VH-VL binders against q96il0. Designs and how they scored, part 78

Target 1, 167 residues: q96il0
Amino acid sequence: APERGAERRDTAPSGVSRFCPPRKSCHDWIGPPDKYSNLRPVHFYIPENESPLEQKLRKLRQETQEWNQQFWANQNLTFSKEKEEFIHSRLKTKGLGLRTESGQKATLNAEEMADFYKEFLSKNFQKHMYYNRDWYKRNFAITFFMGKVALERIWNKLKQKQKKRSN

## First folded at step 3 (VH-VL)

Design q1b (framework fv_cofetuzumab)
Fold by ESMFold2-Fast, scan of step 3:
Formats: sequence, structure tokens, C-alpha cells
Structure q1b (fold): chain C 167 residues (1-167), chain A 120 residues (1-120), chain B 111 residues (1-111)
Amino acid sequence: as target 1 above (167 residues)
Amino acid sequence: QVQLVQSGPEVKKPGASVKVSCKASGYTFTNYAVHWVRQAPGKRLEWIGVINTGSGNTYNNQDFKGRVTMTRDTSASTAYMELSRLRSEDTAVYYCARESNWGTPYFDVWGQGTSVTVSS
Amino acid sequence: EIVLTQSPATLSLSPGERATLSCRASQSVSYRGSSYLAWYQQKPGQAPRLLIYDASNRATGIPARFSGSGSGTDFTLTISSLEPEDFAVYYCQQYSSWPLTFGGGTKLEIK
């Protein structure tokens, strides 16, 4: 009989990947796609003399990444759960097994899946709209703080030049 | 009436296994996930894991890694939780509970609980 | 895992008084304006009963004297005027991330 397999489903939203950057990295690092969100995590470089403003920007970027990964991990798990349940229900109605002769999960054709996709999109439409709104708000905030950090660095260079000229 | 009815109390020796059943009625069994939660005497509730009743897919709390197996029988509308290699610390009331809707795992319907005592 | 801390551990009050129960999370259980926190009531020998979900929504059949509030990491269950049947243990539960976790409980007892 086709084996069911020791199928494990981990519905836990993934945080930042534990992927390690190279030693002595002086730049941000991009890791492999996260198992649950399918997004690539960024490991942020922390300079020795990080200013409070630079720290605030880095923490905002880290928080935004965690928020984004949690959203997509949860969305992907919800989609997978509901899709699998819908397929199971329809195959049961047809008197068919859940797996093909090759051991793959049995699937429905595009026409049969149309009702599921329509329902899922309809059910999650407002959720995705709120995600897009919050995504833009967060990126606006990040851009704003990046501007502040740039101005701080310009100011510090000007102060150093003035200090040097005091000789 | 929507309800979950669990199997009766169990007394086991250390090292044994116990299998608790949870029979659903009054709703479409496969439309709701079933979770398992335990409570040792005088202690807090502790989440054990969840089963997707349609697919049979499970996700278990790592504290029970390798000892918990969750299954279900869709024709009988019954979920099962088996805990192996029992220790005295596993003495507790075990509850099954229905997830209110897919993706929102708070529990609107609970089984009455199954007392499991592990002693010599 | 997210740790939920409930305070006080025991609250001694008389019928007719207002009860305020606290639940604090070790990290935020809120996302995009929604808070993934529930409250349960448990009486001796019984399974827990759902009172509040999404931090502030009363479950079906729950009296209006029960209300939930809070967001992020700080949540409150309020019983505006205690009835004799309200003396029980109350638990909060988060469903923002796996594994699901419960607070240590607050026992509401008669003075």
C-alpha cells in the first residue's frame, strides 16, 4: 500500500534564520530562504561605535523583518492547511483516495480548484490589504530614519573638520 | 449539540504508553483542528500539540518530542493522542479542544478531560 | 516560546466588588491591530471555559460583566461586579506563535 510517510507539519512561524554570516563581516548579510515564510533573512552589521539613532534604525529594520516573516509564514501555513482540507473533502466526495499510485498527494484540476482559490482570496482580501498598508508604513519609517542617519553622519563629518581647523 | 467526549481514566506504570480518544459530534469533524492540552494537579495548562483532522498532519510541542503521536479516524469523527514512555510527571488531566476556526487556535469547545495517573 | 505571567496569583474579594486580572507576555502577541490572546475560566473538576478571544471579544453566552482589554504585551480581564459563580481560576492564552502557551493562572477566592 502507498506509504503515508512520517509527514510532519510545523506550523510555527519562523523568525530570523539562524544562518551564520562569514567571520569579520562589515556589511549586512542575506541568508537562504526561511523554511516557513520563503523570505530571505538579513543579518545586520553592528558597528563598534553605533549611535543611538543608528541603533534605532537597525532595530526598526529587524522588527520589520520579523513582522514580515511572521506574516508570510502564517499565510503560507493557512493556505496549505485549507488547500489540503479542500482537496481531501472533494476527493472523498468522488470516492477517491488521498494519494496517487506514485505516492504523491492526489490533486484536483484547475476548474475544480477555482472555487477554493476564489473563497481563499475573498476570505483573506482585507488581511492582505492591511498587510500592504503596514508594509508601506514600515518602509516609509525606515526610509525616514535612513535619512536621519545620513544627516547625522554629514553633521559629524562637519564637526570633525571644524575641530581639525581649530589648530 | 456540539461536543467532544473523551475516553475514561487510565492508571499506568512508568514506561508504559497511554492512548486517549476524543469523539466529536454536532459539527463537521474535518473542518476543525483538534488540540491536546494537559494539566497536572494544581498546575497550569500545558499545550501538547494539534492535528489537522482532514489531512492528519500534526504539529507537536517540542517538550514532548518523540513521545507524542496524534492520529484521527474521520469515519468515526474521533481524534487520538498517544503518549509513550510515561513518567510520574505525566500524571495529569488530558483535554482535547476544538480550534475555533482555522488559523485562530483559541478553544471554544473542550472535552471533559481524561485523568491519567502514572505510578508504580 | 512566549511566556505569559499572570498577577496576582491569588485575589481575595467579596461578591459585588470589581476584579482586575493581569496577563503580561514576554513579547508582543499583537499584529496589525489584532491581539491573539484569550481568557478562560476553570472551576474545580471542570474543563476550561472560553470567556474572551482576540483580547476583547466576549465568547457566546458570556455575561457583559466580563471584559477584556490591552494590546502588545499587557492585557487585563475585568469583572465589573463579582457574582458568587465567578470565583474560579482564570487563565490567559496566547495564539500569536507556536507553541501555544498559557499563563500561570489567577485564583479568585472569597474573602
Scores: ipSAE 0.000, ipTM 0.464, lowest interface PAE 16.5, mean pLDDT 80

Design q2 (framework fv_cofetuzumab)
Fold by ESMFold2-Fast, scan of step 3:
Structure q2 (fold): chain C 167 residues (1-167), chain A 120 residues (1-120), chain B 111 residues (1-111)
Amino acid sequence: as target 1 above (167 residues)
Amino acid sequence: QVQLVQSGPEVKKPGASVKVSCKASGYTFTSYYVHWVRQAPGKRLEWIGVINPYSGKTYNNQDFKGRVTMTRDTSASTAYMELSRLRSEDTAVYYCARSKPYEGLTFDYWGQGTSVTVSS
Amino acid sequence: EIVLTQSPATLSLSPGERATLSCRASQSVDTYGNSYMHWYQQKPGQAPRLLIYDASKRATGIPARFSGSGSGTDFTLTISSLEPEDFAVYYCQQSYDWPYTFGGGTKLEIK
């Protein structure tokens, strides 16, 4: 039973941003792509008479979304940082500056970048394997609970139909 | 397992060229850079340059530009360093060493060295 | 080019003693993510052997008694308790900028 705080909206520790959907929505709302994860966040609609099972499904989907956004925000930041460090190191090795004469950020050619991509993929192989495993586990759980919610709604609808016929 | 084996000692006259070989074994030759470093008697180590064996591209120390040529033979897993217009001050032990393409560019394995003497 | 200055030029110690070797760069060898300073050991008639890379990381097969520290321009190699086989010449090397350069070396000799 947490107390409400009326707190400022902060960026998550992984760098994931927040968004505000329209009020009085009767459906889930999809926001713009997060600048760190490059994924579109979903604001889930909460029914006034949400069942415990519906709440569990919604929270599981919200938690999975946050986990997914944090993973990709961290991965993208790590990639960008290591890529920039690699480029800086290579340019310094070659006696080149970090910016071109036009003021643009200096880059390496595709052949030179191939060495970085190979190293990055090798170093992150197990991390990506665990991400895929966890992603499948989460989606299996979501699908299973979606099925349970669907059955609950069918059963409740049948019960309501019987009650209406009795009137 | 990983070994870099260099060619034998050379004695050259001033103005001549010398070509040193470095044969790699125990790893994928095209996945690591090959560097060349020399050491004159009683002096510090001096970096000559580097070759990417996959692409054949080289990056050379300005002090040796115009005199040094680095090449490789991927079928033989062998790198070569040729130094032209030799002077007595080029008398040194020449080493090849490997590095990862990324992560500090440190020399984790070295050849045994090739003694080059420039004398009249 | 980046000039590396090692001190002392010669260090005379006995087995079991602690050795501290210094390397100073003429400019910072740090990026905002790493220090590009490395340490090598060289015995007479042999090629150098990598000991420490990226200032503080121990190379494969190097005993725990060897450690590296420092950042920016000032770096240190420490041997916590000297073994007989540790008496050799030690060189620092920077890979921050081209050309890559080495220090003048510190000769560690038995007393």
Scores: ipSAE 0.000, ipTM 0.446, lowest interface PAE 19.6, mean pLDDT 80

Design q2a (framework fv_cofetuzumab)
Fold by ESMFold2-Fast, scan of step 3:
Structure q2a (fold): chain C 167 residues (1-167), chain A 120 residues (1-120), chain B 111 residues (1-111)
Amino acid sequence: as target 1 above (167 residues)
Amino acid sequence: QVQLVQSGPEVKKPGASVKVSCKASGYTFTSYYVHWVRQAPGKRLEWIGVINPYSGKTYNNQDFKGRVTMTRDTSASTAYMELSRLRSEDTAVYYCARDQIYTSGNPDYWGQGTSVTVSS
Amino acid sequence: EIVLTQSPATLSLSPGERATLSCRASQSVDTYGNSYMHWYQQKPGQAPRLLIYDASKRATGIPARFSGSGSGTDFTLTISSLEPEDFAVYYCQQSYDWPYTFGGGTKLEIK
């Protein structure tokens, strides 16, 4: 369960935590930030008379959310793990213990960490470029389907007005 | 090396409970989902559920509704699966398994399996 | 909930031959960017071993002779040239929806 309100979290098949809002809601909901990705999940409202095109848009948005959650969860965990490994490696090289005099975990200063940040960014440059590419592709697809849904709704309204006026 | 080591075989009477352990090593325990899967003799694999070791939150297959409890001990890097109100059809080999990539849903690292026999 | 049907139940072939194993889902296991279908190998007395994930991606350490294909409801595992150690039971698994489900398995045996 989540820490707040009428919202609850559940474990999704994609392997990321998901949020399930109250059943009586008639609009999209946002949940608390996922601990791994730091992103807030959105639960998409499903209309009673959802068209096939509307279903495709919703599924695309849900899939994109899951993909985005998984990417950032993995990225954040990888960053934390590699940062810890780097610190331990540097401390060992310097002949220092892993704990300070106060018993706290030993750390490197900003200048020493600069090497890690440069290496991490360089190592993950291609991965982040692929993420950005896929993110734009997904947003393009979402925008395209949103446009199709909007046109469908406009056409249906015009058709209804025409039919009503013809009667 | 990533390794999952499970507790030894169990023989139980119908109506009893069994608790299987799964000790993880070689990786950050809290960063990967742990699944529980069983296989009865000569049958297909059956997914029991999953636990997020970081939060302790679980999702259990409804076929085990009210009988399965999954827990973990972060300090010991150990996951547990307890199955209560045992019946003869619960006789199976029980596996714990770690997702290939953090929370991917396609476990790659499996424990050796724990044989659970339920007999009168 | 999602039922996976594997065929054939038993496939008898000789080393060096090509094996083609099928898995059919009762509903689509695809999103717009991914197919949530995975393949495992299991030998007697052993835990399953992941071979292919997301329909077509080879898991770490898996030989190139193993490949996966398919989308939607129909998926295939192919072993291009059978080695003696490949005779085992193969299972498909979906991670599209809870509960995760496995197919009934295909036993690959020597002819």
Scores: ipSAE 0.000, ipTM 0.472, lowest interface PAE 16.1, mean pLDDT 81

Design q2b (framework fv_cofetuzumab)
Fold by ESMFold2-Fast, scan of step 3:
Parts: C-alpha cells; structure tokens; sequence
Structure q2b (fold): chain C 167 residues (1-167), chain A 120 residues (1-120), chain B 111 residues (1-111)
C-alpha cells in the first residue's frame, strides 16, 4: 500500500514539517531544508539485500535525524515566537505602533535587540549544552555500528572469495 | 486487510523435507519482508529467518544452517520455507509473519500456523 | 545470541488485579534512542499477537490497560486491571541483534 507507505513517512509532532521523499531511488536522497528546523533531511536508500545489522544502523541514523529535526524545529519556533513578542512589547512600551508609516513591520535596532539575545542565550544555555552532549553520544553510536557493518561486509567478501577459489 | 494464509498440516518421516507456503493478501507483497518462526509443543518461539520478497535474498538463523531454504513467487504473492533432513525435534507449528514496517521484526501480522509432525 | 529470561514462569491472579511480567536480556538491547524489546500474547491454538513494541509503544488495537516499560536488560509488561480475555501466555522478543530471540514465556492463569 503506497498511500500508507507515504503517510508513514510524514512526521506527526506539531512544529515539525511533513516530508514526502521520492519513492524509487538507487541512492540516499537529500531534501531541501525543512521549514522549521532549517536542516536538510536525508532519506536512506534501502538496498535489496539489507542485512539485519545494516537495518539497525539505518534505523539509528533515521531516529537520530528525527530527534535532531524535532529539537531544532522546536528551538527555532521558540526563538521566533519570543523574538516577535519581545519586539511587540518594546514597541508598545515606546508608544509606537506595530507598523511604520510605509506599512512595513516596525523593528528595533541592534542595541535594543541585545537585551533579548542575552536573555534568550542565558535561558537556553543548559538546554543547548545537553543537546550537544546527546548529539555526540548519538554520533558515537552511529560510528560504532558503521564499524560493525564494515566488518560484516569484509567477512562476506572474504567468504565469496574463498568459495570462488574452492570452485 | 492484511492476511497471511498458510498451507495445511504435514506429517513427515525423519530424513524427509517439508515445504510450507504462506500466501499474502491485503498489501503489496514485495514491499514487506516475510519472516519465519516456529514453536515446538510447550516450548518458546524460535526465529528461523527472513526473505526480502522483492529481491529473493534471505538471512537465516545459523541453528538451521544447511537445512532451510526460503523462496517466494511474486506472481502468486506466496512465500515458501523448505526444511530438509527432518528430525523429531523439528516437530512444531511453523508461522510466517510480517512486521509493522517494510523491514521491521515487530511481528504485527501472523499466518495461522502450519503443524509439521516428524515421526516414524 | 541474546538469551531472554522471563519470570515468573506462571502467574496466578484474579480478574481486576494488576499483572506485572518481567523479561531479562543477557546483554543490553538498547541503542542510544531505542530499546529493541517487544511483547506478544498467545492463546492456545492461535498465533502470537503483538502487544507492545520498542519497549513501551502499544501496537494498533491494543487496549490501554497494557503497558510496557524498562531499558537496557530489564523490561516489564504491566496489565493494569485483568480482564477474563487476558489469561494467556506472554512472550518477550528482542530485535537488537541477530538472530532475533524470544523468552520462555509467562503463563497468566486464573487463581
């Protein structure tokens, strides 16, 4: 069921965009940057003879990508929302409207925005620190399984070479 | 709806071979791996192996080394598991199963089972 | 291979009671983000039925009274309030490493 396969590829959480990759591909496919996370998704090509170990590696990579996409989509959305609220609040405090006479959105200068950036970075410092730690842990796990897959492929090639020499 | 229908019961003598079929319906047969699992009377479930029905490639549990052959017929949407050099210990109910996702081993769908009895 | 040990072998309870079933793996079945442990229910003469996959995710159509928990080597299946239809044999299964293996089962019977 192609329709149900395509539906399975969509992400369900709010704040993360849906993504429908190409169905037939002989290579990994790299998509355009996600609207919310600004990260390019990778859809992994599944070879016809994928081993259970290769499947485990692919699923770990897909899960890590999904986790990473969710983190940055949430972070970017929170940043944008809080930035907009800060700007509106400051403009109201100054007695200014939300639009200029030319109809453009009213903005704050760099010095005025410095207060927001300072507060946002301080507020989110620990969150970003734990993200970096978890990102390294996930990549270590991926590298470990990549090594296992490489050893499996070497063993399989050696078995094939041995068989050809015997026959 | 997804359905896996297996062939009927078999009674074999030691040393013979048995071939069990599993006919799939309600989904695209070549889009999901087909797993084989058995259960001897009063014992735990035992994974035999898996076939990719698109390519015909198989991955087998080494406990069945040299005795199990899995094949498929894409035109009939049917998977087959053949076990050779049968022993009394091979007496079991044999199941085919399909995962939640194309390649997954979380067996959401099962055949009804095929009873194989090996006796003299 | 990864060996799964289920305990107790037999659990005798009455309808309405809480059932707690244990499954221990001989080694960790976790990757960083997931635990590759699944639970099945089997009634006499029937194929197994998937209840829980990836340690804690409920399979489609499975009642809310069934829940899974655990990580690493120790996993638990909980049935919050037993119904008459829940008396069956329960098996855990790991998909962390090949070959995929199952536990010996826990028989849940009426007291």
Amino acid sequence: as target 1 above (167 residues)
Amino acid sequence: QVQLVQSGPEVKKPGASVKVSCKASGYTFTSYYVHWVRQAPGKRLEWIGVINPYSGKTYNNQDFKGRVTMTRDTSASTAYMELSRLRSEDTAVYYCARGVHYDSPEFAYWGQGTSVTVSS
Amino acid sequence: EIVLTQSPATLSLSPGERATLSCRASQSVDTYGNSYMHWYQQKPGQAPRLLIYDASKRATGIPARFSGSGSGTDFTLTISSLEPEDFAVYYCQQSYDWPYTFGGGTKLEIK
Scores: ipSAE 0.000, ipTM 0.479, lowest interface PAE 16.2, mean pLDDT 81

Design q3 (framework fv_cofetuzumab)
Fold by ESMFold2-Fast, scan of step 3:
Structure q3 (fold): chain C 167 residues (1-167), chain A 120 residues (1-120), chain B 111 residues (1-111)
Amino acid sequence: as target 1 above (167 residues)
Amino acid sequence: QVQLVQSGPEVKKPGASVKVSCKASGYTFTRYAVHWVRQAPGKRLEWIGVINAGYGDTYNNQDFKGRVTMTRDTSASTAYMELSRLRSEDTAVYYCARDNLYSKGPFDYWGQGTSVTVSS
Amino acid sequence: EIVLTQSPATLSLSPGERATLSCRASQSVSNSGYNYLAWYQQKPGQAPRLLIYYASNRATGIPARFSGSGSGTDFTLTISSLEPEDFAVYYCQQRSSWPYTFGGGTKLEIK
């Protein structure tokens, strides 16, 4: 393929075009923000000797990440759609076009947009309340299992120390 | 036992509206999303959209924009899909399917399907 | 939207043979370490039945002869030894982005 006329692909600021853990990584990896949720995904490292308790914690963290990604992707999509509809309806009511003479999108002033934001937040209050409730429940569960894993690791370390001293 | 039971077959004239129901049982309705999918005779499955049974928010496939409305009744554990301004091309079997709200999980349970025929 | 292309459209085999079904996506369906691709089986007059999710995880109650593999844009469903009840239409589905889309299907029929 000739150099001129070939498609140019932008790389992410990190130098990678998509989320992918580095080769030989032995740690959790954080990727770029998702296009729809705006949240950074985490790829969890799975150790060779993962205990059943460690696996349960990891799966809970993975499930919580999926839940968060889905919630915010949906919220951002709903916000964008309703905002555009609000702007279009107000401009039509004023008898104004959707574009200025320069081709820019016509906009509403801050006072008019404040009404939209207030209505959106009010309309979604229950949804956000349930999200916060579930977020706290999930973080409580994660913290609980993190504590259990920490105790398991302390116990294992103590057993290994005892074996070393007896030998 | 998880079940999704849909309403019976419908025959409609062009320009009419149809409302299909999907009654859930055997699980906590508000913890799952309900998706709607249709299949015209001999054609592929086509995704219509989704409703979050807990929060009530929806996303509709742009191909159905302005014609589809999804709702749910948490007291009755029932989801609804209404399609307006029906055309002959809307003749299909319409399915509901559940999805885990806490993951991008599979459509693990489906309704039996509702046949909708649009003819003059 | 992500387009899924299944091949072959029709596969004629006998019981006991191995079936290999392909699904190719127009863009990657992998995100955050997961492959958001599922496989469904559909028999005439019935709703689809989930077989495989996250490209390779077998759904509850699905026999071990069914297996899924692949990542990114290229995915395969394999049935190691066909049973008479396996002759049906198979669909792949991506759940990576809205709108969710399905492949055109592969009809597995008796030779």
Scores: ipSAE 0.000, ipTM 0.496, lowest interface PAE 14.4, mean pLDDT 81

Design q3a (framework fv_cofetuzumab)
Fold by ESMFold2-Fast, scan of step 3:
Structure q3a (fold): chain C 167 residues (1-167), chain A 120 residues (1-120), chain B 111 residues (1-111)
Amino acid sequence: as target 1 above (167 residues)
Amino acid sequence: QVQLVQSGPEVKKPGASVKVSCKASGYTFTRYAVHWVRQAPGKRLEWIGVINAGYGDTYNNQDFKGRVTMTRDTSASTAYMELSRLRSEDTAVYYCARETQYGIPSMDYWGQGTSVTVSS
Amino acid sequence: EIVLTQSPATLSLSPGERATLSCRASQSVSNSGYNYLAWYQQKPGQAPRLLIYYASNRATGIPARFSGSGSGTDFTLTISSLEPEDFAVYYCQQRSSWPYTFGGGTKLEIK
């Protein structure tokens, strides 16, 4: 089972998120870190006059965010589960209880955990390489479409100025 | 090159207000959050709060509730921290620091600090 | 709020020696495999400098002699072989919950 004692609280004691969008927000907003991925989600504002190109960029950014959140949520869950299993296995082999005299979870020292980290990194090396490759591909695509949207917006502003001057 | 440049030192009387600026350069200002941290002489670092440079959303440490106001000017790439109703205990060096809003949670670049002295 | 306790308050060592600095949190600063703990170095008259984030990741430009370890509530910063420029005050910071908090600092001083 995952280590629940390490769970981060992302909500203030008053029951509100650390970052809350303003009521009637007219722009994107950055949320609190996700409980599972620990990444801050971006909630995208949708303009009433969104162009097809702007929509494509927004959907690409949303899809990339969802992909990234899913990857790290799954990776973190796998890490936590395997770490707990490793600790319990080692403690059982040593004949030690899962809790200290004070009732705290029994832990292994850094030297003992080195074997787990080496094994975990080795097992997940290829997965992390594929993640990095896909991350760069996605960010390249986003940058490309951001450039297209910027040019479209500049072009529309110029077009609007010319039309207003003509009229 | 990333840099944060803060305004110069201030000397204030108790009850006055001080406004410290932090001008960012070398990166996309609106992609990062700006944190404010202070350090009284010989004391630990104390976190004051954070502002999202893109959207202007803020969160302030409750210890400063009602006295601190954080703002930013996206066209000038400058963040501001205003502290009102100053007390002698507010004498400190005030720092701004950036933090990415995407992924890595760290304060990777800091301003040089602004000395604020409150004395009667 | 999460309280961070650093020990020792002062550590006197010579260049070439290994330094081990402790930071303990009043509650876990870990979530889903990440440890929201950073280490900073501060020299007199200067702003803090980020050394380590996520408990064990070195920041850009930080020498390999600096390493961070630990999880949950117990964290360590290790400097494997002290250089003269390493004598400074070191602070840990948690970013797990609002408000963000710093430890009291460990002053590393030359013998």
Scores: ipSAE 0.000, ipTM 0.462, lowest interface PAE 14.5, mean pLDDT 79

Design q3b (framework fv_cofetuzumab)
Fold by ESMFold2-Fast, scan of step 3:
Structure q3b (fold): chain C 167 residues (1-167), chain A 120 residues (1-120), chain B 111 residues (1-111)
Amino acid sequence: as target 1 above (167 residues)
Amino acid sequence: QVQLVQSGPEVKKPGASVKVSCKASGYTFTRYAVHWVRQAPGKRLEWIGVINAGYGDTYNNQDFKGRVTMTRDTSASTAYMELSRLRSEDTAVYYCARHPDYTGSLFDYWGQGTSVTVSS
Amino acid sequence: EIVLTQSPATLSLSPGERATLSCRASQSVSNSGYNYLAWYQQKPGQAPRLLIYYASNRATGIPARFSGSGSGTDFTLTISSLEPEDFAVYYCQQRSSWPYTFGGGTKLEIK
């Protein structure tokens, strides 16, 4: 018999979801959490009058989102794989029976899992440090372009005010 | 070392039953599941079912409806597969295999196989 | 039940060549972030030998020339440089749900 809660493949091979926002949207659309990354994807609205600078900011944010989703999808898959291998290994050693009479999968308690979590975090310490470094670099770049876009919008507002006053 | 040793070849008439044994050694028998698989001459592998050696619970493939009985003897570290109401198309080599659990396996060990011939 | 289709049915190659074997499932064999697909090698008169589990993990003692890839419904077994002892029948198996099922096999034969 099939077990309830069986997972399906819902994403591309890279682990990044592909989804479509509502057909007509005048705002950024926030989707459901991706199955593997557990991050909510944002589909960016492209206005009719998007400036080249606004386009660069949007593309940078899109690229950063894709990078984040790929990183966490891969990390979560690695975690799930290693967790299952650890559980199987420990249950074999204990001899407690890998399944109940009904076929339910045996599990380890939180105390027994503590060793796995500690080793997983330690093993992935460098990977997380590189992720944080790159995240800060990307955030600084985004902040810089956000500042440039803000200045452009202020300038455009000033130009409009001068036109009104010139009448 | 892990080893699964199966009983010798059997020749049976249609309508009879056959009981194949699989004796385990080199590991704690009651901590692992035993799967049964057969292969008719020149055909694909066909999964028959599984038994948990500790608890004794089983799952049998529906293709063998009411004909397959799996048991085990924990004192002898031996699993058994009995197939009743034999037909000529049951002629095959029958294998036992050890898996850590019912869902998958990190390690896999197979018996040498037992040839069962059904002829009239 | 999940049906596994292997292709090609027969693959004729020479030692030193690369072999690529395909296994396609009628529905996903993924559960809890894992792909429950295994690959076996079987030589005449012998029991099957486990090569790959969880789609890409080599079993103990299996040479590095064997590799598995794929996810969901599409899987591949690759042998990077064939040796004489690699000419055998290869089967994929899904372990995602009961009943477990095997593909029809790919016979790898010498050219």
Scores: ipSAE 0.000, ipTM 0.433, lowest interface PAE 21.2, mean pLDDT 78

Design q4 (framework fv_cofetuzumab)
Fold by ESMFold2-Fast, scan of step 3:
Parts: sequence; C-alpha cells; structure tokens
Structure q4 (fold): chain C 167 residues (1-167), chain A 120 residues (1-120), chain B 111 residues (1-111)
Amino acid sequence: as target 1 above (167 residues)
Amino acid sequence: QVQLVQSGPEVKKPGASVKVSCKASGYTFTTYDVHWVRQAPGKRLEWIGVINPSSGYTYNNQDFKGRVTMTRDTSASTAYMELSRLRSEDTAVYYCARGQSYKLPDFDYWGQGTSVTVSS
Amino acid sequence: EIVLTQSPATLSLSPGERATLSCRASQSVGSSYDSYMHWYQQKPGQAPRLLIYAASNRATGIPARFSGSGSGTDFTLTISSLEPEDFAVYYCQQGNTLPWTFGGGTKLEIK
C-alpha cells in the first residue's frame, strides 16, 4: 500500500531505492490470509522512479488482486452463511436445539450435509465459470503489460547507450 | 450492556489524515467483527470496511482502497480507523459498529459517531 | 455492488396510521434458506438503531408494531400503528454480498 506508515518512515530517498537494507521493504511481500477470502494479500513495492507504464502494470495487478479477494470473500461468506442457515433450518425442522444437552454444537448427518454441498455447488456453477473466464482474461492482460514494460526497459537502455556514445 | 464509544470530533485540512477510535465494552472484544460506516450530511450510509479483532485481518471497500487503515488493540478493547489524503468529500460522521460473523452483518450495536470536517 | 432503492423518499403520515416502506435490490440478497436484508432507524444526531434483521426478525427491544417481510429483491418494513417516536429516517441494508450497502432512506414525517 503506498501509505504504509512504518515503511515510509524507514525510507531514505537518497539511497534506499538503490541499496535496499534488510528489513526495509524493497520488494513485494505476502501478508497473512484474509479472514474472508482465505487468500494471502500481496503488498506491492513502489520504486522511486516508476514509469507510467510500470505504474499501470502495478495498478492492474493490484486491481486483479482486489477483484480476486472480493470474489473469494463473497464466495466463502456465502458458503459459511448458507451452511449455518441450512444446519439451523434442518435442526429447527427436527425440533432439535442448536446445542446438545452437553452444550456442544448439534450436527447433521453426512447424508444431509452432502445434500447441502451438492445444492451449493450446482447453484454456484455458472458463477464459478464466469470467475474462471475473468481470471484468464485478467492474467492475459497482466502478461501483455509485463511484455510492454520489458520492451520499454530494453528501449530505454538502447536510448541511454546511444546518448552516451554521441556525447 | 454492550457499548461502543468513539473519539471526539475532528477538523482537518485537505491532504491530512484522521484517526478515529472505537472502544468496546460489555462483551468479549475478539468475538465480534468491528465495521466502519460513514454518513455525509444528507447522504446515505456508506460501508468503509471491517476488522477481525482476534486476528487483525481487514477487508476494505474498494472506494477507500489505499486511503484507509484499520487496526485494533485487544488489551484496550479498542478499534481504530485512519483515513488519509482527506478531501472535502470525506466530511461525514464516522461510525463503528459490531457485526456478528455468520449473519454477515446485521450491525446490532453502533458507536455514537465521530464528526470529521475537512475544510481549507 | 448491490444497489438498494428505497421508496418513497418521504412519507407523511399521522400517528395511528400504518406505514409501509419499500426496499428493492438490484439483485437477489438471499439464499435458498434466508434473506439478508436488515432495517435501521435513525433519528437526527443519533447513530442508526437495528430494527429488523434477516428480513423478518425483530431485534432485541423492538416493539411488535415493527415487522419486516420480503425475499429475493423486494422487501418491506411495516409499522402497524405509528407512535410519535417512530417519526425518523429508515434505512435498509443488505448483508448478502460485499461490499455491504445501504438504501437511500425513507424519511417518515408527521403530516
């Protein structure tokens, strides 16, 4: 995130971008799994001299990560929510409480739970197909911009070499 | 009695940051998620994000991505929401609210609100 | 993002009358088992107060005159006989799909 407090405070612009010390973030890093999505977020390093094209690539990767996080957060929340509702509904229909006499959570048998999983998978099949399609499209776009960034870096190196020779 | 008590009103200049606190009492702080919601004058309520007080994990609404940071202090039973790079459009009353995870979420208890005014 | 549309924007009634408030979602906010539409009451200068959760369940301490109904995309909050303290702004909120969203509100005014 561009607004990270401790890392911004640790950053010394005059030298840190070229000589990244240990324990100062000069790379991307992976955080702990998000409660909702169960996915580990990636926090992207922003170079001091980032080009507009490099910025576009980074923002595309950040946007894709956020889209992916949102999809799985919604999917996991929907699953957990519907699973608990299903269990509660079935227990209520049977005249059973949510807790056993010993205070433990009341459970459904494997056959009843299998019915829920089958229904949930069937209900969400189209949603998962659209997710896969969008995932491939996003990865294609990222790969395309990675190629553009690579070409920009090659072009800039050639221009710098030509300038040095003519000077 | 469940209660959420927020910090006092703030007046900030554009480009500044504001940090709002929300102190919980009357329940085990780590058993419920803390949500942040704002309301601009005469406008609808807008969800900002949520923090799990047990793990510290956060999920932020896209509209606030890159500007909002949520934290908590379990020893103090307090949640914090910091909003950076303030704009005049950020003038609003900011609320914290308790959410029960599997009923995701009805907001059963709310803080009293913190007025944040952004003006030059 | 699920958009919630509340109607009417303003409802002018007298004490003792029945109030019916509508909330429509741009897409379904429920499962096969339940609907995640919640209703809140807000008075000037105060935080919102939960009235109804999961479409039809009254929150703790909420009088029996408040009731909720609906499923899928269409939801209704009903106040069977208005009391003077019921004149406030009412918001619906969906808890089905991130990000959580609120309706624009219905202002209930004394005629």
Scores: ipSAE 0.000, ipTM 0.483, lowest interface PAE 16.4, mean pLDDT 79

